# Designs tried in a protein design chat: VHH binders against q8ne09r852to980. Part 6

Target 1, 129 residues: q8ne09r852to980
Amino acid sequence: KFSDLLNNKLEFEHFRQFLETHSSSMDLMCWTDIEQFRRITYRDRNQRKAKSIYIKNKYLNKKYFFGPNSPASLYQQNQVMHLSGGWGKILHEQLDAPVLVEIQKHVQNRLENVWLPLFLASEQFAARQ

## First folded at step 19 (VHH)

Design t5
Fold by OpenDDE, fold request of step 22:
Structure t5 (fold): chain B 129 residues (1-129), chain A 126 residues (1-126)
Amino acid sequence: as target 1 above (129 residues)
Amino acid sequence: AVQLQASGGGFVQPGGSLRLSCAASGFTFTNYAMAWFRQAPGKEREFVSAISTSGGYTYYADSVKGRFTISRDNSKNTVYLQMNSLRAEDTATYYCAAHEWFDEYTYMDSSDYDYWGQGTQVTVSS
Protein backbone atom coordinates (compact mmCIF):
# COMPACT_ATOMS: atom_id res chain seq x y z
CA LYS B 1 0.00 0.00 0.00
CA PHE B 2 2.98 2.27 0.34
CA SER B 3 3.31 2.06 -3.42
CA ASP B 4 -0.31 3.13 -3.67
CA LEU B 5 0.49 6.27 -1.74
CA LEU B 6 3.32 7.01 -4.10
CA ASN B 7 0.91 6.91 -7.01
CA ASN B 8 -1.64 9.18 -5.34
CA LYS B 9 -0.31 12.67 -4.88
CA LEU B 10 -3.15 13.83 -2.72
CA GLU B 11 -3.05 10.86 -0.41
CA PHE B 12 0.72 11.04 -0.27
CA GLU B 13 0.42 14.61 0.92
CA HIS B 14 -2.03 13.53 3.58
CA PHE B 15 0.44 10.91 4.68
CA ARG B 16 3.18 13.50 4.82
CA GLN B 17 1.01 15.77 6.92
CA PHE B 18 0.13 12.89 9.16
CA LEU B 19 3.78 12.20 9.79
CA GLU B 20 4.42 15.85 10.44
CA THR B 21 1.72 16.00 13.09
CA HIS B 22 3.46 13.11 14.79
CA SER B 23 6.86 14.75 14.61
CA SER B 24 7.97 11.91 12.40
CA SER B 25 8.66 13.48 9.05
CA MET B 26 12.26 12.35 8.88
CA ASP B 27 11.51 8.86 7.61
CA LEU B 28 9.58 10.08 4.62
CA MET B 29 12.08 12.84 4.00
CA CYS B 30 14.93 10.37 4.07
CA TRP B 31 13.13 7.93 1.83
CA THR B 32 12.22 10.66 -0.60
CA ASP B 33 15.70 12.10 -0.73
CA ILE B 34 17.20 8.73 -1.41
CA GLU B 35 14.56 8.07 -4.02
CA GLN B 36 15.53 11.31 -5.68
CA PHE B 37 19.13 10.22 -5.52
CA ARG B 38 18.25 6.95 -7.20
CA ARG B 39 16.59 8.81 -10.03
CA ILE B 40 19.62 10.91 -10.85
CA THR B 41 21.26 9.51 -13.93
CA TYR B 42 24.53 7.78 -13.13
CA ARG B 43 26.17 9.91 -15.79
CA ASP B 44 25.65 12.94 -13.63
CA ARG B 45 28.36 12.18 -11.13
CA ASN B 46 28.43 15.60 -9.59
CA GLN B 47 24.74 15.70 -8.92
CA ARG B 48 24.75 12.20 -7.49
CA LYS B 49 27.70 13.00 -5.27
CA ALA B 50 26.16 16.20 -4.05
CA LYS B 51 22.89 14.52 -3.26
CA SER B 52 24.68 11.66 -1.55
CA ILE B 53 26.60 14.04 0.66
CA TYR B 54 23.42 15.87 1.50
CA ILE B 55 21.70 12.66 2.48
CA LYS B 56 24.67 11.44 4.47
CA ASN B 57 24.93 14.61 6.48
CA LYS B 58 21.24 14.94 7.11
CA TYR B 59 20.33 11.41 8.05
CA LEU B 60 23.41 9.34 8.86
CA ASN B 61 24.01 10.69 12.32
CA LYS B 62 23.20 9.97 15.93
CA LYS B 63 20.15 12.16 15.76
CA TYR B 64 18.44 9.97 13.20
CA PHE B 65 19.65 6.79 11.55
CA PHE B 66 22.19 5.96 14.21
CA GLY B 67 20.10 7.37 17.02
CA PRO B 68 17.86 5.79 19.61
CA ASN B 69 14.76 6.33 17.49
CA SER B 70 16.27 4.96 14.33
CA PRO B 71 14.13 3.31 11.68
CA ALA B 72 16.69 0.52 11.77
CA SER B 73 17.38 -2.01 14.49
CA LEU B 74 20.70 -1.94 16.26
CA TYR B 75 21.79 -4.87 14.21
CA GLN B 76 20.81 -3.13 11.01
CA GLN B 77 22.52 0.05 12.14
CA ASN B 78 25.69 -1.88 12.75
CA GLN B 79 25.46 -3.48 9.36
CA VAL B 80 25.03 -0.13 7.69
CA MET B 81 27.92 1.24 9.71
CA HIS B 82 30.07 -1.60 8.53
CA LEU B 83 29.01 -1.15 4.92
CA SER B 84 29.68 2.55 5.24
CA GLY B 85 33.22 1.99 6.38
CA GLY B 86 32.77 3.39 9.85
CA TRP B 87 32.26 6.79 11.38
CA GLY B 88 35.42 8.14 9.86
CA LYS B 89 34.07 7.50 6.41
CA ILE B 90 30.64 8.84 7.27
CA LEU B 91 32.02 12.02 8.77
CA HIS B 92 34.78 12.85 6.37
CA GLU B 93 34.17 11.10 3.08
CA GLN B 94 31.49 10.16 0.62
CA LEU B 95 29.45 7.06 1.11
CA ASP B 96 29.26 4.47 -1.56
CA ALA B 97 25.99 4.77 -3.41
CA PRO B 98 24.62 1.33 -2.50
CA VAL B 99 24.74 2.25 1.19
CA LEU B 100 22.03 4.81 0.62
CA VAL B 101 19.83 2.22 -0.97
CA GLU B 102 20.28 -0.02 2.06
CA ILE B 103 19.30 2.83 4.32
CA GLN B 104 16.23 3.47 2.24
CA LYS B 105 15.14 -0.13 2.68
CA HIS B 106 15.17 0.19 6.43
CA VAL B 107 13.40 3.51 6.32
CA GLN B 108 10.80 2.15 3.95
CA ASN B 109 10.25 -0.76 6.28
CA ARG B 110 9.26 1.53 9.13
CA LEU B 111 7.14 3.65 6.83
CA GLU B 112 5.27 0.62 5.60
CA ASN B 113 4.99 -1.36 8.79
CA VAL B 114 4.66 1.33 11.43
CA TRP B 115 3.55 4.66 10.06
CA LEU B 116 1.36 3.54 7.19
CA PRO B 117 -0.83 1.33 9.38
CA LEU B 118 -1.22 4.17 11.86
CA PHE B 119 -2.12 6.51 9.06
CA LEU B 120 -4.69 4.12 7.63
CA ALA B 121 -6.19 3.69 11.08
CA SER B 122 -6.44 7.41 11.70
CA GLU B 123 -9.73 9.25 11.95
CA GLN B 124 -8.56 11.64 9.31
CA PHE B 125 -8.06 8.86 6.83
CA ALA B 126 -11.41 7.33 7.67
CA ALA B 127 -13.12 10.65 7.17
CA ARG B 128 -11.90 10.81 3.59
CA GLN B 129 -13.11 7.34 2.66
CA ALA A 1 51.77 11.26 -10.17
CA VAL A 2 49.03 8.68 -10.15
CA GLN A 3 50.24 5.11 -10.18
CA LEU A 4 48.58 1.74 -10.08
CA GLN A 5 51.12 -1.02 -9.89
CA ALA A 6 49.81 -4.52 -10.32
CA SER A 7 51.68 -7.67 -9.39
CA GLY A 8 51.14 -11.33 -8.64
CA GLY A 9 50.53 -12.66 -12.11
CA GLY A 10 52.20 -15.78 -13.39
CA PHE A 11 51.80 -19.31 -14.66
CA VAL A 12 49.56 -21.80 -12.95
CA GLN A 13 47.93 -25.09 -13.75
CA PRO A 14 44.19 -25.45 -13.96
CA GLY A 15 42.74 -25.57 -10.48
CA GLY A 16 45.59 -23.48 -9.14
CA SER A 17 45.49 -20.16 -7.36
CA LEU A 18 47.02 -16.73 -7.73
CA ARG A 19 46.73 -13.55 -5.76
CA LEU A 20 47.02 -10.29 -7.59
CA SER A 21 47.90 -7.05 -5.87
CA CYS A 22 47.58 -3.50 -7.03
CA ALA A 23 49.34 -0.76 -5.13
CA ALA A 24 48.00 2.72 -5.61
CA SER A 25 49.68 6.07 -5.16
CA GLY A 26 49.22 9.66 -6.15
CA PHE A 27 45.55 9.92 -5.24
CA THR A 28 43.27 9.53 -2.23
CA PHE A 29 42.84 5.80 -2.33
CA THR A 30 39.95 5.69 0.13
CA ASN A 31 37.82 7.81 -2.18
CA TYR A 32 38.12 5.41 -5.07
CA ALA A 33 36.43 2.19 -5.89
CA MET A 34 38.85 -0.34 -7.27
CA ALA A 35 38.36 -2.93 -9.94
CA TRP A 36 40.05 -5.62 -11.92
CA PHE A 37 39.61 -6.05 -15.63
CA ARG A 38 41.16 -8.58 -17.93
CA GLN A 39 41.87 -8.88 -21.60
CA ALA A 40 42.70 -12.03 -23.47
CA PRO A 41 44.30 -11.96 -26.90
CA GLY A 42 41.78 -11.21 -29.58
CA LYS A 43 39.09 -10.43 -27.03
CA GLU A 44 37.73 -7.25 -25.58
CA ARG A 45 38.64 -6.09 -22.13
CA GLU A 46 36.11 -7.44 -19.70
CA PHE A 47 35.08 -6.67 -16.16
CA VAL A 48 36.28 -9.11 -13.52
CA SER A 49 35.58 -7.62 -10.11
CA ALA A 50 35.04 -4.38 -8.26
CA ILE A 51 35.12 -3.27 -4.65
CA SER A 52 33.61 -0.19 -3.09
CA THR A 53 35.68 2.50 -1.43
CA SER A 54 35.18 1.06 2.03
CA GLY A 55 35.15 -2.53 0.90
CA GLY A 56 31.57 -3.01 1.96
CA TYR A 57 30.43 -3.97 -1.49
CA THR A 58 31.98 -6.33 -3.97
CA TYR A 59 30.91 -7.30 -7.44
CA TYR A 60 32.02 -10.07 -9.72
CA ALA A 61 31.58 -11.14 -13.27
CA ASP A 62 29.46 -14.25 -13.52
CA SER A 63 32.39 -16.17 -14.91
CA VAL A 64 34.46 -15.69 -11.76
CA LYS A 65 31.82 -15.76 -9.03
CA GLY A 66 32.66 -18.21 -6.31
CA ARG A 67 36.25 -18.47 -7.46
CA PHE A 68 37.63 -14.96 -7.22
CA THR A 69 37.61 -12.67 -4.21
CA ILE A 70 38.38 -8.99 -4.32
CA SER A 71 39.53 -7.17 -1.22
CA ARG A 72 41.34 -4.04 -0.25
CA ASP A 73 43.54 -2.68 2.48
CA ASN A 74 43.08 1.03 2.67
CA SER A 75 45.94 1.37 5.12
CA LYS A 76 48.22 0.02 2.41
CA ASN A 77 46.51 1.64 -0.56
CA THR A 78 46.25 -1.80 -2.09
CA VAL A 79 43.54 -3.84 -3.77
CA TYR A 80 43.80 -7.59 -4.12
CA LEU A 81 42.30 -10.28 -6.26
CA GLN A 82 42.43 -13.78 -4.90
CA MET A 83 41.91 -16.14 -7.79
CA ASN A 84 41.12 -19.73 -6.94
CA SER A 85 40.15 -22.69 -9.07
CA LEU A 86 41.71 -21.06 -12.07
CA ARG A 87 40.70 -22.19 -15.53
CA ALA A 88 42.30 -21.94 -18.92
CA GLU A 89 39.74 -19.31 -19.89
CA ASP A 90 41.03 -17.11 -17.07
CA THR A 91 44.21 -16.60 -19.04
CA ALA A 92 44.51 -12.91 -19.72
CA THR A 93 46.28 -9.73 -18.91
CA TYR A 94 44.75 -8.36 -15.75
CA TYR A 95 44.42 -4.66 -15.14
CA CYS A 96 43.76 -2.72 -11.99
CA ALA A 97 41.57 0.36 -12.27
CA ALA A 98 40.32 3.12 -10.00
CA HIS A 99 36.98 4.88 -10.08
CA GLU A 100 36.23 7.91 -7.99
CA TRP A 101 33.40 7.03 -5.65
CA PHE A 102 31.56 3.76 -5.94
CA ASP A 103 28.38 3.64 -7.97
CA GLU A 104 26.63 0.39 -8.65
CA TYR A 105 25.69 1.52 -12.13
CA THR A 106 29.17 2.24 -13.38
CA TYR A 107 31.43 -0.39 -11.90
CA MET A 108 31.30 -2.68 -14.92
CA ASP A 109 32.02 -0.05 -17.52
CA SER A 110 35.71 0.36 -18.15
CA SER A 111 35.14 3.77 -19.67
CA ASP A 112 34.07 5.13 -16.31
CA TYR A 113 37.33 4.37 -14.56
CA ASP A 114 39.68 7.26 -13.98
CA TYR A 115 43.01 5.53 -13.55
CA TRP A 116 44.51 2.36 -14.94
CA GLY A 117 47.53 0.34 -14.08
CA GLN A 118 49.82 -1.68 -16.22
CA GLY A 119 48.67 -5.19 -16.91
CA THR A 120 49.91 -8.31 -15.21
CA GLN A 121 49.82 -11.54 -17.14
CA VAL A 122 47.97 -14.56 -15.82
CA THR A 123 48.42 -17.79 -17.71
CA VAL A 124 46.51 -20.90 -16.80
CA SER A 125 47.78 -23.92 -18.64
CA SER A 126 48.47 -27.57 -18.02
Scores: ipSAE 0.743, ipTM 0.868, lowest interface PAE 0.7, mean pLDDT 95
Fold by OpenDDE, look of step 20:
Structure t5 (fold): chain B 129 residues (1-129), chain A 126 residues (1-126)
Amino acid sequence: as target 1 above (129 residues)
Amino acid sequence: AVQLQASGGGFVQPGGSLRLSCAASGFTFTNYAMAWFRQAPGKEREFVSAISTSGGYTYYADSVKGRFTISRDNSKNTVYLQMNSLRAEDTATYYCAAHEWFDEYTYMDSSDYDYWGQGTQVTVSS
């Protein structure tokens, strides 16, 4: 399980390297950044706001989340777009906090259902067992 | 100057409907989550409903779920509260409030709201 990797720093690093080798490190980066966002205390509004803007700019674009190799289906992308308030909002304003959590769900889904199985089936993983 | 102008309150019989409006000015409306609170005589102010900056998320107190609907028109800088199936216990002064950015942890806490409007009275009685 993906949760098992999170609790094993060494194995998590191997997973990160695996993804990098496959030019697919963006999913884990996005997931990690949103996780960091979630860990910011809600009383620190400014820090949460700044982090959310960073995440929005880095991942909510046509190169990643709304791109052809998105971790989300077209339907899911449209849902996130709607929740976000449209391109105008995404490009020029900050997103509501729950939108980031929704994005993380889709990213986590691909990590768990696509990349994690491939990682576990890899020769490198087998060699360490 | 920041202003939240609430309207639409009045006297209605049980089972009736009202629609509250809150017109905002003096700040960037689209950057603020909006909410409605209410306070009855002798009671504390309580959360009624909230809506995210883009309207993608709405939240309601359990006591009003299924009866009240919050909405917003960002082109008009206005937030609305449609109140249906009104009950005597809905009698209160209703306040609109603005919260910079929407956070899932703070939308129910009145102390986290930055701006408040004047109250509009809603009286439900036979």
Scores: ipSAE 0.743, ipTM 0.867, lowest interface PAE 0.7, mean pLDDT 95
Fold by ESMFold2, fold request of step 22:
Structure t5 (fold): chain B 129 residues (1-129), chain A 126 residues (1-126)
Amino acid sequence: as target 1 above (129 residues)
Amino acid sequence: AVQLQASGGGFVQPGGSLRLSCAASGFTFTNYAMAWFRQAPGKEREFVSAISTSGGYTYYADSVKGRFTISRDNSKNTVYLQMNSLRAEDTATYYCAAHEWFDEYTYMDSSDYDYWGQGTQVTVSS
């Protein structure tokens, strides 16, 4: 399903455009950035650290993950906040890598269960079939 | 200068309990994952337990799961190891260690740790 889309470059770009028209580009951007982080070899500590900080600053804020547009419920947001060590640590310090994996699960859930079905049912997708 | 000062070891009967402490100074404690390793005479150092920078994630060697609990108090720059149901095989020098940035793949390898404490002896009689 979502993995099938990742293997089709043309439909992946159409999905990205679909998300943009629905003001939901952040979900795919976040998922992609975390996936890139997961592909950095664990022995490359500095590169993993830099990517983790970039992801934290871009997505773990009140405009996305901790706000009304979050892919996570308030309960799930609070769990991530607890696992992260609190707002002070999120804003000014480093985060543990497993926190990013947990966030990606929530983002992927929304991509797979909300946006992908709507995309596959869209008029634009149907016209190409 | 970085210091990790382990304490709380001692002599205990099988089935008993001890709580180890490791006080840290000279670095930003909340940026470091903390771990306990142990080494018995004539044996290689082995992983015991690790805790993430926030304390949100903990890991244990199979031999200690359910008996040991790692924790940290970031306001006191201290990591703890609560050791219950102790056995003769737990006899060792216990070392605390610090690893800049916690990664779920690097916590077991002693070569990935930046700073080490002097250790504290735990002796469980047979």
Scores: ipSAE 0.179, ipTM 0.602, lowest interface PAE 4.6, mean pLDDT 87
Fold by ESMFold2, look of step 20:
Structure t5 (fold): chain B 129 residues (1-129), chain A 126 residues (1-126)
Amino acid sequence: as target 1 above (129 residues)
Amino acid sequence: AVQLQASGGGFVQPGGSLRLSCAASGFTFTNYAMAWFRQAPGKEREFVSAISTSGGYTYYADSVKGRFTISRDNSKNTVYLQMNSLRAEDTATYYCAAHEWFDEYTYMDSSDYDYWGQGTQVTVSS
């Protein structure tokens, strides 16, 4: 169902606003930034590297992905830490493209399994149907 | 100066094993994905295997999958290729190569690799 929301600009904006009112906008922001990374042509290496570093700095920290409000379990967080090459690499370097895709998977799972059901069950959504 | 020094090649019987090593110097090894390519006489250089900067992702040509294992030791600036169940068609010069960005679309394309070793010969015959 999340894919259906992406194709409806009006409901996507309503979903974004819903997440803001529930102090949960980071999941959609992270998902969107990684999706934008995936849309940069693979041969544009400098642009992809710069976007990778931006995503790493913004989301792969103790305030979000490696913190208590992470979309990933502790096991999944440790898996991403291993795949990235450890804290030294995360702090000072870019992330390989497959690592970002793995992170997006965990973020999308929470958007689909936690936030989307709550949005669809909201009185505001039901009233617009 | 950048150097990739491949070693560990040799003469082996069918079904045997060899382990190739490629020692790197002159660049920050942990920033580079590493790969092995091979070239038999009269053939084009072909992709064998690749490994991400951290070692978390590995890729193999279909012809070697299940028989070859790529690994890296970032503390020794070295990439390895463990070759088991060797066959006559594995006879080739094996080259290690380094690529500054690991991407799901670029690992097999030899033109995307920045640095190359001189190669080590692997010969499989009875």
Scores: ipSAE 0.284, ipTM 0.647, lowest interface PAE 3.9, mean pLDDT 88
Fold by OpenDDE, look of step 19:
Structure t5 (fold): chain B 129 residues (1-129), chain A 126 residues (1-126)
Amino acid sequence: as target 1 above (129 residues)
Amino acid sequence: AVQLQASGGGFVQPGGSLRLSCAASGFTFTNYAMAWFRQAPGKEREFVSAISTSGGYTYYADSVKGRFTISRDNSKNTVYLQMNSLRAEDTATYYCAAHEWFDEYTYMDSSDYDYWGQGTQVTVSS
């Protein structure tokens, strides 16, 4: 279902707007940024590194992924922290690429299991059908 | 100067064990993924194992899965390769290598590694 949304530009935009009205646009932003990272050719190490650092700084902090409104459970946050190599690594060094994929999984989970159902159940969505 | 010094190789009978070590210096060890490659006479160098910077991810060639274990001690700037249940086909010169920015797409490709150590010989023979 989420994949279907991704293939429909118009509905994707409606979904984005829906998330904004619920102060949850960061989830889609995070997912999208990591998706963009994943699509960078592995041969372009510098671009991948730069994008990874951008993602790390924007999302792997106490304001989002490690915050009270995290898309991940406390257990999952701890798991990601462990995989990351700890706060020192997150704050001062580069993260291993697979860690971003793990983050995206948690974000996608909330998008698919929480926000997408709400979106599909909304009056706005029904009005367009 | 960057150095990767491997040790622990030797002669062992089939079914035996060896533990390789690779001590790194001259670069920020914690920023690099580490790997082991091996090359037998007349054969191409092949991937054996890799470990991410934090140690959270490990990868193995199919031929060594279940038998070899890669680990690292960042406090000692050292990567290890525990080799159990050794076979004759494991006979090779083993090389330690370092790769900045661990990537899931590049860890098996020797051309992507930035630094290489001198080889240590492992010979498995009855």
Scores: ipSAE 0.750, ipTM 0.870, lowest interface PAE 0.7, mean pLDDT 95
Fold by OpenDDE, fold request of step 22:
Structure t5 (fold): chain B 129 residues (1-129), chain A 126 residues (1-126)
Amino acid sequence: as target 1 above (129 residues)
Amino acid sequence: AVQLQASGGGFVQPGGSLRLSCAASGFTFTNYAMAWFRQAPGKEREFVSAISTSGGYTYYADSVKGRFTISRDNSKNTVYLQMNSLRAEDTATYYCAAHEWFDEYTYMDSSDYDYWGQGTQVTVSS
């Protein structure tokens, strides 16, 4: 269903607005940024690195992914932390690219299982049907 | 000066084990993914295994899956390749290589590796 939403530009925008209204735009932003990262050709190493650093700094912190309102459970956060190589790595070094994909999975999970159902059940959505 | 010093190669019988080591110096080891490649006589160099900078991700060629294990000790600036259940077809010169930052799309491409060590010979024969 989330994939269907992604293929419908208009509904995707409505979903984005819905999340914004609920002060929950970070999940979609994170997912989108990582998706953009994934779409950078592997031959463009510099752009991939730059985007990776941007994503790391923006989302891999105690305000979001490692925060109390994280899209990931504490267990999942710890898994990602381990994969990342610890705070030292996150703060001072560049993360391995696959870590971002793992993060995206957790973010997508909350988008699909929490926010999407709420969106589909919303009056706004119903009004457009 | 950048150096990758490989060791641990030798002669073993089929079914035997070897553990290769590659000691790195001259660069920030923790910023580099490490890999092992091998080249048999008359064949092209092929990917064997890779490990991410933090060690959280490991990759293996299908031909060595379940038999080889790559690991690293960042405190020692060393990457290892534990080779078990060795076969005659594993006979090759093994090379250690370093790749700045680990990317899921480049770990198998030898051309993307920045530094290479000298080869260590592994011979599996009865």
Scores: ipSAE 0.741, ipTM 0.867, lowest interface PAE 0.7, mean pLDDT 95
Fold by ESMFold2, fold request of step 22:
Structure t5 (fold): chain B 129 residues (1-129), chain A 126 residues (1-126)
Amino acid sequence: as target 1 above (129 residues)
Amino acid sequence: AVQLQASGGGFVQPGGSLRLSCAASGFTFTNYAMAWFRQAPGKEREFVSAISTSGGYTYYADSVKGRFTISRDNSKNTVYLQMNSLRAEDTATYYCAAHEWFDEYTYMDSSDYDYWGQGTQVTVSS
């Protein structure tokens, strides 16, 4: 179902606005930024590296992924921390690309299992049906 | 100057074990993914194993999976390949290589690796 939303540009924008209204934009922003990273051809190494650095700086911090409102459990956050090589690498170095894919799985899980059902049950969505 | 020095090769009987080491210098080791490739006489260089910059992700060619283990010690700037249950078809020169960026789609492609060691010979024969 989340894949269906991605193919409907108008409803995707409505979903984005719904998340903004609920102060929950970070999940979709993170998911989208990582998806854009995955769409960069692997031959564009510099673009992929730059995008990965942007993503880690924006999302892999105690204000989001490693904080109380993370889409990941404490156990999952710890797994990602170990796969990342620790805070030193997260703060000052480049991350391995597979770490971002792992993070996206946790973010997508919350989008699909928490936010999407709430969106589909919203008054605004019902009014458009 | 960048240097990757592979060592630990030798002659071993089938079923035996060897541990290869590759000591790195001249670059920031923790920014580099490391890999082992091998080349038998008359054959193309082939992927054996790779390990991400943090060591959090490891990859293996199907032919060595379950028998070989890649690891790294970032405090010693060294990558290792533990080779168990060796077979005659494992006979080759083993090369370590370094790639500044690691991607799950490029780890098998030798052309993406920035630095190469001179190799160490592994010979498996009775």
Scores: ipSAE 0.164, ipTM 0.588, lowest interface PAE 4.9, mean pLDDT 87

Design t5
Fold by ESMFold2, fold request of step 22:
Structure t5 (fold): chain B 129 residues (1-129), chain A 126 residues (1-126)
Amino acid sequence: as target 1 above (129 residues)
Amino acid sequence: AVQLQASGGGFVQPGGSLRLSCAASGFTFTNYAMAWFRQAPGKEREFVSAISTSGGYTYYADSVKGRFTISRDNSKNTVYLQMNSLRAEDTATYYCAAHEWFDEYTYMDSSDYDYWGQGTQVTVSS
């Protein structure tokens, strides 16, 4: 169902607005930024590296991915920390690309299993059906 | 200057073990994924194994899975290849290589590696 939403630009924008009104925009922003990273050709190393650094600085911190409102469980956060090489590497160096894909999986899981059902049950969505 | 110095090759009998080392200098080692490739005479260079910049991800060619183990020691700027259960078909010159950052799409393609070592010979013969 999340993949179905991606194919409908109008409903995708409604979903984005729904998340914004519920102060829950970070999951979709994170998912989108990582998806944009994945669209950059792997041979364009400079662009991929710059986007990777942007994503880690914006999302891999105690205000989101390593905080109480993370889409990942504490165990999953610890796994990502290990795969990243620790706080020193997260703060000061670039991350291996597969770490971002792993993070996106946790974010997509919450979008699919928490936010999307709430959106589909909303009065605004029902009125358009 | 950038250097990758491979060592640890030699002659071993089938079923034996060797441990290859590749010492790196002249670049920030922790920003580089490391790999081993090998080339037998008259054959194309082929991928053996790769390890991500943090060591959190490892990859192996199907022909060596379960027998070879790649590792890295970032305090010594060194990557290793532990080679167990060696076979005659493992005879080759083994090259270490470095790729500035790690992407899961590029680890098998020798053209994506920035730096190469001189190689070390492994000969497996009765």
Scores: ipSAE 0.251, ipTM 0.649, lowest interface PAE 3.7, mean pLDDT 88

